# Ledger of designs, part 20: VHH binders against Probable nicotinate-nucleotide pyrophosphorylase [carboxylating] (nadC)

Target 1, 283 residues: Probable nicotinate-nucleotide pyrophosphorylase [carboxylating] (nadC), of Methanocaldococcus jannaschii (q57916)
Amino acid sequence: MLKDYALKILKKSLEYDVGFGDITTNSIIPEGVKAKGVIKAKEKCIVCGIDFIVAFFEEYGIKCKKLFNDGEEAYGNILEFEGDARTILMLERTALNLLMHLSGIATMTNRIVKKAKSVNKNVRVACTRKTLPLLSPLQKYAVYIGGGDTHRFRLDDCVLIKDNHIAIVGVKEAIRRAKENVSFTKKIEVEVSNLKELREALEERADIIMLDNFKPEEIEEALKIIDEFERKTNFKPIIEVSGGIKEDNILEYAKYNVDVISMGALTHSVKSVDMSLDIVRYQ
Key: E = the ipSAE of ESMFold2; O = the ipSAE of OpenDDE; V2 = 0.75 times the mean of E and O plus 0.25 times the DockQ between their complexes.

## First folded at step 10 (VHH; framework vhh_7b18_3)

Design m6 (from k3 with K31E; at its last look DockQ between E and O 0.02; V2 from the best seeds 0.00; counts 0 for: pae E 7.1 > 2, off the site)
Fold by OpenDDE, look of step 10:
Structure m6 (fold): chain B 283 residues (1-283), chain A 119 residues (1-119)
Amino acid sequence: as target 1 above (283 residues)
Amino acid sequence: QVQLVETGGGLVQPGGSLRLSCAASGFTFSEYAMGWARQVPGKGLEWVSYISSGDYTEYQDSVKGRFTISRDNAKSTVYLQMNSLKPEDTAVYYCAKYWRRSGYDLDYWGQGTQVTVSS
């Protein structure tokens, strides 16, 4: 299903990119010329999206041989292909853009997950919904491939009470209403911004409590409050920390016994993996 | 009920090594941070080392590089490997259970085991 979605995205992207035609390729390369080649990762990376590219290439009659699968670490050749030279050159940039981007997400995520787990093996690193339009499913897939948690995909996956909800109805009322109106099958998460809201969230027994933009020292106090509540009630919410967390400071948060560290940077601040497509004429 | 039983203490010469063990029971061991503290007669309790439920570790400055804390969740046991022991390390060593989240709030501790470093 995700592959089909990716293919749709790639085809639409190609449609836009080609416009009325690849005037460069079509003016230079004779019709019927065949080529073979490789996609190469020019730096060490976690491969992500290779099956999407294969599907994309095959849709246009290009034969492919995968050398790596999503989730594998690679450097060098990752995909071999052969087919019509004009077609390959037309597909090249569209294919590389997605593959480079998703692999970038997977690579970054993998580094951060490993770093966090080196200090706290039990913590999950999650992305957010800070994704690009139409690319959210693919970007979250890349986070997953990198070893991260996708968080909720959409607004219908999980209740997430945010500051703007709280501003309207308050923490307690928000949680109560959610519990009353949402299926029991959905978890209720609340973003809290201070200790007062934390206490309110605990009292209303939110399933997940996100400490949003807490400083490390503030996290310590929050965790004490949570511990006291857990001892008293035997209720154990999932604790997530978020806000301004990046690769450089992840350890400052991972050292605490929290369940989840979420990072928008996994999707909104990603460096694409450098890749190239190289071809040779064989007919 | 929570029980912590320390073992492995004893008399050792300066530069020697000891391995302390703490058998824990009465709670879900893997969910809690554990640690070691020590007390010299007439002095207050001093924390020595901390290990989180996720194996994050911290050490008192005086023992860094010499002591190593570890845990085996399958055995519900926390360990303290003590190398390059000094006379200043002489104390009663206590195994400690911490609160689940805060990690630095002491909840329970054992009866202690005597460690004596002397020539």
Scores: ipSAE 0.211, ipTM 0.652, lowest interface PAE 1.5, mean pLDDT 94
Fold by ESMFold2, look of step 10:
Structure m6 (fold): chain B 283 residues (1-283), chain A 119 residues (1-119)
Amino acid sequence: as target 1 above (283 residues)
Amino acid sequence: QVQLVETGGGLVQPGGSLRLSCAASGFTFSEYAMGWARQVPGKGLEWVSYISSGDYTEYQDSVKGRFTISRDNAKSTVYLQMNSLKPEDTAVYYCAKYWRRSGYDLDYWGQGTQVTVSS
């Protein structure tokens, strides 16, 4: 369950952060003081990870009332909580770090998806495996919550033949070996960097062809080749474009009749949503 | 099964007020964002307002300051208070339930209620 995975990450992060004790809190705050408070989004965002933080707080005896669910647009108070003051202060940074980051991914994804769909209603915007170690399941969840496509989750999710594979065995041989050696349930994707490789991938009937680092005008020519191939053979792959695509140039790609635009920026170039945790003494 | 039932439409003079209600059933109301859209003659469907589970609200520019969306989670009901109504507000108003994922279109619309603003 993704919640259990998130909890494992949060607990391990807390263990590191606390070490032998929260010396500031323990030196200042008496035992047994109860507090209540809120987590606030200090800017408009798409909230993501709130149930993970609730589970984390509740495991340490902090009662929570969430004011938003993941995927909702939010500003201001997003979680109310109540419990032991020392405990709340100990959990604070660990909880906020994850919530701010995941909400940042969801917010950026939502903005980019809306932009792309404004000119191409059917396009999917996908992330990649350019994720932080151990955080991939959570980061891809945040992309999903923001309205994006997760793309393959792991190396075992689908075949993705890359330039380094091609350098060793070539496009046609790579596709043929993948078809022979991998279950029929796994799609075969190939990154092509030029029209020659595109034609080879089409001839070998790759399920998904990624146009890697194509300029917009090169995409137009690639689409003509794919269209002509479909007329002759009745075969059309899923068309993905990737490489060098970012928020400020995505419309140059989205206007073409492509199925997927993928970008690592959704997970590797993310600004966290600014949030705070504010408390007052309750008793 | 999800149901959204709008009430409160009718004929009103310019400058008048109406309060639309939307009774929701078939889902855990308090866990979803809700909203209103309207079908304006000759202009197609347009978004009007949004309210999150946490009472965060957004409005189309043309209705901001005049319309107020609210919700009563205990009654599973969404409201749209419409003040200072103008002839261009004439439309069929639909209550809407959002998809959980923010990047997708509205999940469900109700049957709609007619609002007519005319002398």
Scores: ipSAE 0.045, ipTM 0.561, lowest interface PAE 7.1, mean pLDDT 91
ESMFold2 (binder alone), look of step 10: mean pLDDT 86; pTM 0.861

## First folded at step 11 (VHH; framework vhh_7b18_3)

Design p1 (from m2 with K97R; at its last look DockQ between E and O 0.08; V2 from the best seeds 0.00; counts 0 for: pae E 18.8 > 2, off the site)
Fold by OpenDDE, look of step 11:
Structure p1 (fold): chain B 283 residues (1-283), chain A 119 residues (1-119)
Amino acid sequence: as target 1 above (283 residues)
Amino acid sequence: QVQLVETGGGLVQPGGSLRLSCAASGFTFSKYSMGWARQVPGKGLEWVSYISSGDYTEYQDSVKGRFTISRDNAKSTVYLQMNSLKPEDTAVYYCARYWRRSGYDLDYWGQGTQVTVSS
């Protein structure tokens, strides 16, 4: 299903990029010329999206040989291909753009996950819904491939009570209404901004409590409150911390006994992996 | 109920070694960061060493290179290997859960074990 979605995105992107035709390739390369080549990662990376690219190439008659799978660390040649030279050159940039972007997400995620888990083996690093239009499923897939957590994919995936909801009905009422109106199959998460809201969320037994924009010292206090509540009630929610967390400060949060660290930067501020498509032979 | 029980303290000569153990119960040990603190007579409680749930370790500057903290999650036990002991290491040593280097209050600690370094 995801492969099909990726293929649709790639084909639509190609349609836009090609326009009325690749005038450069078509003016220089004769029809019928065959070529062999490779996609090369020019830096160490976690590969992500290779199957999408294979499907894309094959859709246009290009034969492919994968040298790596999604989730594997790679440097150098990652995909071999052969086929019509004009077609290859037409597909080149579209294919590379997606592969470079997804691999960038996977690489960054993997690095951050390893860093966080070196301090806290139990913590999950999650992305958010701060994604690019139409690319959210693929970007979240890349986070997963990198070892991260996708968080909720859509608004229908999980209840997430935010500050604006709280501003209208309050924490307790929001949770109560969610429990009354949403299937038991859905978890209820609430973003809290202070200790008062935290206590209210605990009293109403929210499944997940996100400490939003808490300073490290505030997180520590929050965890004390949560622990006290657990001792009294034997209830403990999943604890997520979020807000301004990046690679350079992830350890400041991972050192605490939290369950999830969420980072928007995993998807909205990613450096693409440098890759190239190189023709190595023509026939 | 959370319980922490320290053992291994005693009297040792300068330059000697001791190994402290802390048996933990009443909580999922592997999910928590553990640490050791000590209280020198007439002084406040000070942190000695920290080990995260991911086995990341930190040490007070005064014990770096001499003390080693470790943990065994299967036994729910945290250890402090103390080598090259000095008279200034004399203190009551406490095993602690949720130790924070930043100086926040400990979540739980044991009754402590006396360590005396004297010739």
Scores: ipSAE 0.000, ipTM 0.209, lowest interface PAE 15.3, mean pLDDT 91
Fold by ESMFold2, look of step 11:
Structure p1 (fold): chain B 283 residues (1-283), chain A 119 residues (1-119)
Amino acid sequence: as target 1 above (283 residues)
Amino acid sequence: QVQLVETGGGLVQPGGSLRLSCAASGFTFSKYSMGWARQVPGKGLEWVSYISSGDYTEYQDSVKGRFTISRDNAKSTVYLQMNSLKPEDTAVYYCARYWRRSGYDLDYWGQGTQVTVSS
């Protein structure tokens, strides 16, 4: 379950953060003080990770009430909670760090997906494996919540022949070896960086062809080659565009008849949503 | 519902010109390759011309230099400008949409428009 995975990450992060003890809280706050409070989104966002935070708080005896579910547009109070004050203060930063980050990914993804679909209703906007170590499943979940496509999760999910593979064995040989050596259940994708590599990938019938770092005008030429090949052979790959694509230039790509636009920026260049945890003494 | 409606056919003398139009609806026109085919009397259906979503064009050898395919994505319309018409160009002309998935074929076409070239 993804919730169990998130909980393990949160607990390990807390273990690191606490170290030998929460010296501020332990020196100031008496044992047995109860508090109640809220987590607040201080800007409009797509919330993501709320169930993970609820599970985390409940593991430590903190009672929670969600005011929004993941994927909803939210502002202001998003979670109410009540419990031991020392415990809440110990959990605060670890909980907020993950929630703010995942909500940041979901919010950015949602904005970019809507922008791309405003000119191309059928295009998918996907993230990549340019993720933080160990956080990939959670970051990709946030992309999904924001309306994006996760792309492959791991190296074992799909063959993706990259520039470094091509540098070693070339496009045609890489595709041939993948077809010979990999389970029939896995699609074969190849990144191509020029029209020669594109033609080679088409000839070898790659399932997915990624136009890697093509300028918009170069995409136009590539699509003509793919259309011609399809006309002659009845073969058409899934067309993905990637490389240097960001929110401010995505419309230059989305206007073309492509199936997928992938962006590392969805997971590696994300601004966290501004949130706070506010409490008052309850008893 | 996908619709392709051809217009602009008719009678014309050899050496004359016609412009065929194909009004498309029911799909995102700008995402699809389009083309023209014709049913020539005494012959089977034959491909005439092709235009990609990005305005790449191809033509059958017998019409190259005489016919020009074009598209207007804002109007969801494909055109075929036919110049220097010959009696062998007499046919029912069909506008067609290409399917872009693996194993592609023409997946939709209209009812056609008659072009007759005779004195």
Scores: ipSAE 0.000, ipTM 0.085, lowest interface PAE 18.8, mean pLDDT 90
ESMFold2 (binder alone), look of step 11: mean pLDDT 85; pTM 0.861

Design p2 (from m2 with G35S; at its last look DockQ between E and O 0.01; V2 from the best seeds 0.00; counts 0 for: pae O 13.1 > 2, off the site)
Fold by OpenDDE, look of step 11:
Structure p2 (fold): chain B 283 residues (1-283), chain A 119 residues (1-119)
Amino acid sequence: as target 1 above (283 residues)
Amino acid sequence: QVQLVETGGGLVQPGGSLRLSCAASGFTFSKYSMSWARQVPGKGLEWVSYISSGDYTEYQDSVKGRFTISRDNAKSTVYLQMNSLKPEDTAVYYCAKYWRRSGYDLDYWGQGTQVTVSS
């Protein structure tokens, strides 16, 4: 199903990129010329989206042989292909753009996950909904491939009470109303901004509590409150920390006994993996 | 029972200095962050300064360079050294537990101490 979505995105992107035609390729390359080539990763990376590209190429009659699977570390040739030269050149940039982007997400995520787990083997690293238009499902997939957590996909996936909700009805009432009006199958998460809100969220037994924009020192204090509550009530929510967390400071947060560290940067500030499509011969 | 008792307020001329103290009890002081906030009659509570259990400090922009927050864990006391005081610093100052710069509500605070800066 995700592959189908990716294919739709790629085809639509191709439509926009081609316009009325590839005038460069069509003016230079004769019709009917066949070519063989490879997609090459020019730097070490976690491959992500290779099956999407294969499906895309095959949709247009290009034969493919993938050399790596999503989630594998790769360098060099990652996909071999053969087919109509004009078609290959038309598809090239569209295919590379997605593959480079998703592999970038997977690579960054994997690096950060390994770093975090080096000091806290139990912590999960999650992305957010700070994604590109129409690419959210694919970007979140890439985070997953990199070893991260996708968090909620959409607004209908999980209740997430934020500061604006709290400003209107307060933490306790927000949680109570959510519990009354949302299916038991959905978890209730609350973003708290201070320790009073944390205590209120605990009292109302929120499933997940996000410590939003807490300094590392404040996280430590929050965890003490949470531990105290657990001792008294035997209840402990999932604890998520978020806000301004990046690769360079992830360890400042991962060193604490938190369950989840969420990072918008996994999807909104990603460097694409450098890749190229190279024709190796023609017929 | 958490208790916070502020002292050290008073009347001072512009440019003068005051040192506020807050004696804390009813919890393990060294393990918790402390804050100072202030309130002018008829106005909302305003965050002034924060010090973590690890002595990390933050200040409101209007008091940076003039105020210094510190703590003595042995005495379970947090301090606010206020230098170069201005009339606009006039307020009731409160010592607070669990206050954050980004927050809007306090878990615990004391009775407050009046600071008046006037010529």
Scores: ipSAE 0.000, ipTM 0.228, lowest interface PAE 13.1, mean pLDDT 92
Fold by ESMFold2, look of step 11:
Structure p2 (fold): chain B 283 residues (1-283), chain A 119 residues (1-119)
Amino acid sequence: as target 1 above (283 residues)
Amino acid sequence: QVQLVETGGGLVQPGGSLRLSCAASGFTFSKYSMSWARQVPGKGLEWVSYISSGDYTEYQDSVKGRFTISRDNAKSTVYLQMNSLKPEDTAVYYCAKYWRRSGYDLDYWGQGTQVTVSS
């Protein structure tokens, strides 16, 4: 199903890109010319989205052979293809744009997960909903392929009480209303910004507590409070840390005994992998 | 449990050929890339060749054109065909598994097979 979703995105993107026609190709390349070629990763990466590109090419009659599966480290040729030259050239940029972007997410996620787990084998690194409109399922898939956790996909996937909800009704009331009004199947997470809110969230037994924008030393104090609460009550929430975390500072957080580190950077601050489509032979 | 068993080594004259095999078990072989590496006397372990799950291949410069890596997913086996062997190719050859799906590299190496090229 995700492949069908990706194909819809690719087709709509192609429609926009083509407009009234591929004027360069149509002015230069005779109709009926056949071509063979490759998609090439120009830097080492974790490939993600290759099946989507294969489906896209095959929809337009281009035959493909994958040289890698999603999740493999690759450099050089990653897909071989053959078909109508005009068609290949028309599809090129649309296909590469998605493949480069998703591979960028997977590559960055893989690198960051390795860093975090080097000091904390049990920690999960998660993305957020800071995604591009309509691309969230694909971007979160790329995080998964890179070894990360997707976090909630949508607003209906998990309760997440944020600073703006707290500003309106407070931590205690927000948690109580969520428990009363939301299905037993949904976890209740609360974003806390200080130790007072943390204590309130603990007392109301939130399933997940996110320490939002805590400095590393503040995390240490928060964990002591949570540990003391657990000793007295035998209750311990899932502990997530978020806010201002990126590749160059993640080790400052990962050293602590937290369950999840989440970061929007996995999806909103990603460098695409550099790739090209190269014609190797034509008729 | 992941197991890698190399075979096919031996003594051969310069210019000769050998075919190494590595039988793999304990994982879904067709989903993973595989490598050959060698321990050269007086030098450290060095990478020789790589094959992806989709048969993309890479070679160290010193063996290009002489060695061919291949795989048979149905037999869970990776091969190294070594032609035009030189004394410099004398080493213990290991096959290795690369696994990256969980965000960690899990490296497994076999016991190795000795290749000796001598006149």
Scores: ipSAE 0.000, ipTM 0.447, lowest interface PAE 10.8, mean pLDDT 90
ESMFold2 (binder alone), look of step 11: mean pLDDT 85; pTM 0.858

Design p3 (from m2 with S33N; at its last look DockQ between E and O 0.02; V2 from the best seeds 0.00; counts 0 for: pae E 23.5 > 2, off the site)
Fold by ESMFold2, look of step 11:
Structure p3 (fold): chain B 283 residues (1-283), chain A 119 residues (1-119)
Amino acid sequence: as target 1 above (283 residues)
Amino acid sequence: QVQLVETGGGLVQPGGSLRLSCAASGFTFSKYNMGWARQVPGKGLEWVSYISSGDYTEYQDSVKGRFTISRDNAKSTVYLQMNSLKPEDTAVYYCAKYWRRSGYDLDYWGQGTQVTVSS
């Protein structure tokens, strides 16, 4: 079903891009001309989205042969294709835009995951909901392909009590109300911004506690409190750290015994992989 | 690069005192729990004491009341004041840095300093 979702996005994007017609192609390229070519990664990357592009091309009658699967490290030719020249030229930008973007997410995620695991083999690196409208399922797929954790997909996927909820009802009341009013199948996560809120979240047995915008030295103090609580009560939450974490500072956080590091940068601050579509007339 | 350098060991008579020092470098000293362990002849390595980044201290039962751990964050140094020394305190003493859970995992320790208590 993710392929079908990607196809809907690609088709809608194509409809927008074409408008009343591909005037350059239609004015220059005769009907019935056949072409072949390749999509080429111009830099080393983790490819992601290739099956979506294959499905998109095949929907419009373009034959494809994959040279790489999603998740594989690639450079150079990654897809071979053959078909109607007008059609290929019409699809080109829409196809490349998605493939380059998803591969960019997977590549950055893979690099960051490897960096974090070099000092903490058990840590998960997760994305957030800081995604582009409607693209979240595809962007989170790319994070997964890169070796990251998707975190919750939507507001209905996990309770996440944030600073604005806490400002209205407080930590303890927010957790209590979530436990009373939400299905037992949903985990309850709370963002805490200081040690007082941390102690309150522990006392109320939140399933996941996110240390939000803690400095590295503050994380050490927080972990001491959590360890002491566990010794007294035999209860330990999943520990997530977040807020201001990027590739260049992640090691300052990953060295601590935390379960998850989440960062919006995996999806909101991504450089697309540079790719091209190279075509020749085929007869 | 983390380094821990122990000094202050030596030969002392039973009932005497020694003060061990551990000079630390390569990390933000004030943010880490520190401790001491010792290698007793004919026995394994055993934990002696620790001090949290917040100055909470804990001691092995056999040294409580005789040993005092302290730290000077300005000098990046941890100390072990050892009073009323006994022959069973003879060991190589190692300074240790913890990296996570309180009193749980030692991260680094140095080359050690020999303490010998004999008549």
Scores: ipSAE 0.000, ipTM 0.088, lowest interface PAE 23.5, mean pLDDT 89
Fold by OpenDDE, look of step 11:
Structure p3 (fold): chain B 283 residues (1-283), chain A 119 residues (1-119)
Amino acid sequence: as target 1 above (283 residues)
Amino acid sequence: QVQLVETGGGLVQPGGSLRLSCAASGFTFSKYNMGWARQVPGKGLEWVSYISSGDYTEYQDSVKGRFTISRDNAKSTVYLQMNSLKPEDTAVYYCAKYWRRSGYDLDYWGQGTQVTVSS
């Protein structure tokens, strides 16, 4: 299903990129010329999206041989291909753009996850919904491949009460209404911005409580309250921390006994992996 | 017996300042979260500010940037510095000892001190 979606995205992207034709390739390369080549990672990375690219190439008659799978660490050649030279050159940039981007997400995620788990083996690192238009499913897949948590995919995936909801009806009422109107199969998460809201969320037994934009020292205080509540009621929600968390400060948060650290930067501020498509032979 | 005694209230013009004090006794002050609440005439008690035993502070949105809560554990006193006061800040202000385990309910509060902001 995801592969099909990726293929649709790639084909649509290709349509936009090609326009009325690749005038460079078509003016220089004769029709019918065959070529062999490789896609190469020019830096160490976690590969992600290789099957999407294979499907894309094959859709246009290009034969492929994978050298790596998604989730594997790679450097150098990652995919071999052969086929019509004009077609390969037409597909090149579209294919590389997606592969480089997804691999970038996976690589960054993997690095951060390893870093966080070095001090807290139980913490999950999650992305957010701060994704690029139409790319959210693929970007979240890349986070998963990197060892992260996808969080909710869509608005219909999980209840997430935010500050604007709270501003209208309050924390308690929001949770109560959610419990009354949403299936038991959906978890209820609340973003809290202060300890008062935290206490309200605890009293209403929210499934997940996100400490939004809490400083590390503030998190410590919040956790004390949560622990006390657990001792009193034997209830403890999943605790998520989010807001301004990056690779350089992840350890400041991971050192606390939180369940999830969410980072928008995993998807909105990613450096693509440097890759190239190289023709090595023509026939 | 837990006792909380508020002082510092009064009449002030809009834009003025007041500093409330609350002398606490009857419990180990340094171990408890303290705060301020207020009651506007005809309305319920509302939370204004919170200061934890670890000096973590929070404020109601309507007072952020204008009010500052602090505590002196040696004196068993909690303070509320109120700057840039507005007519809508008019209320009886209560010093509060907060629950430790759960909720935002007040464990104890004082007799209150009247704050009136009027031109």
Scores: ipSAE 0.000, ipTM 0.162, lowest interface PAE 17.6, mean pLDDT 92
ESMFold2 (binder alone), look of step 11: mean pLDDT 85; pTM 0.861

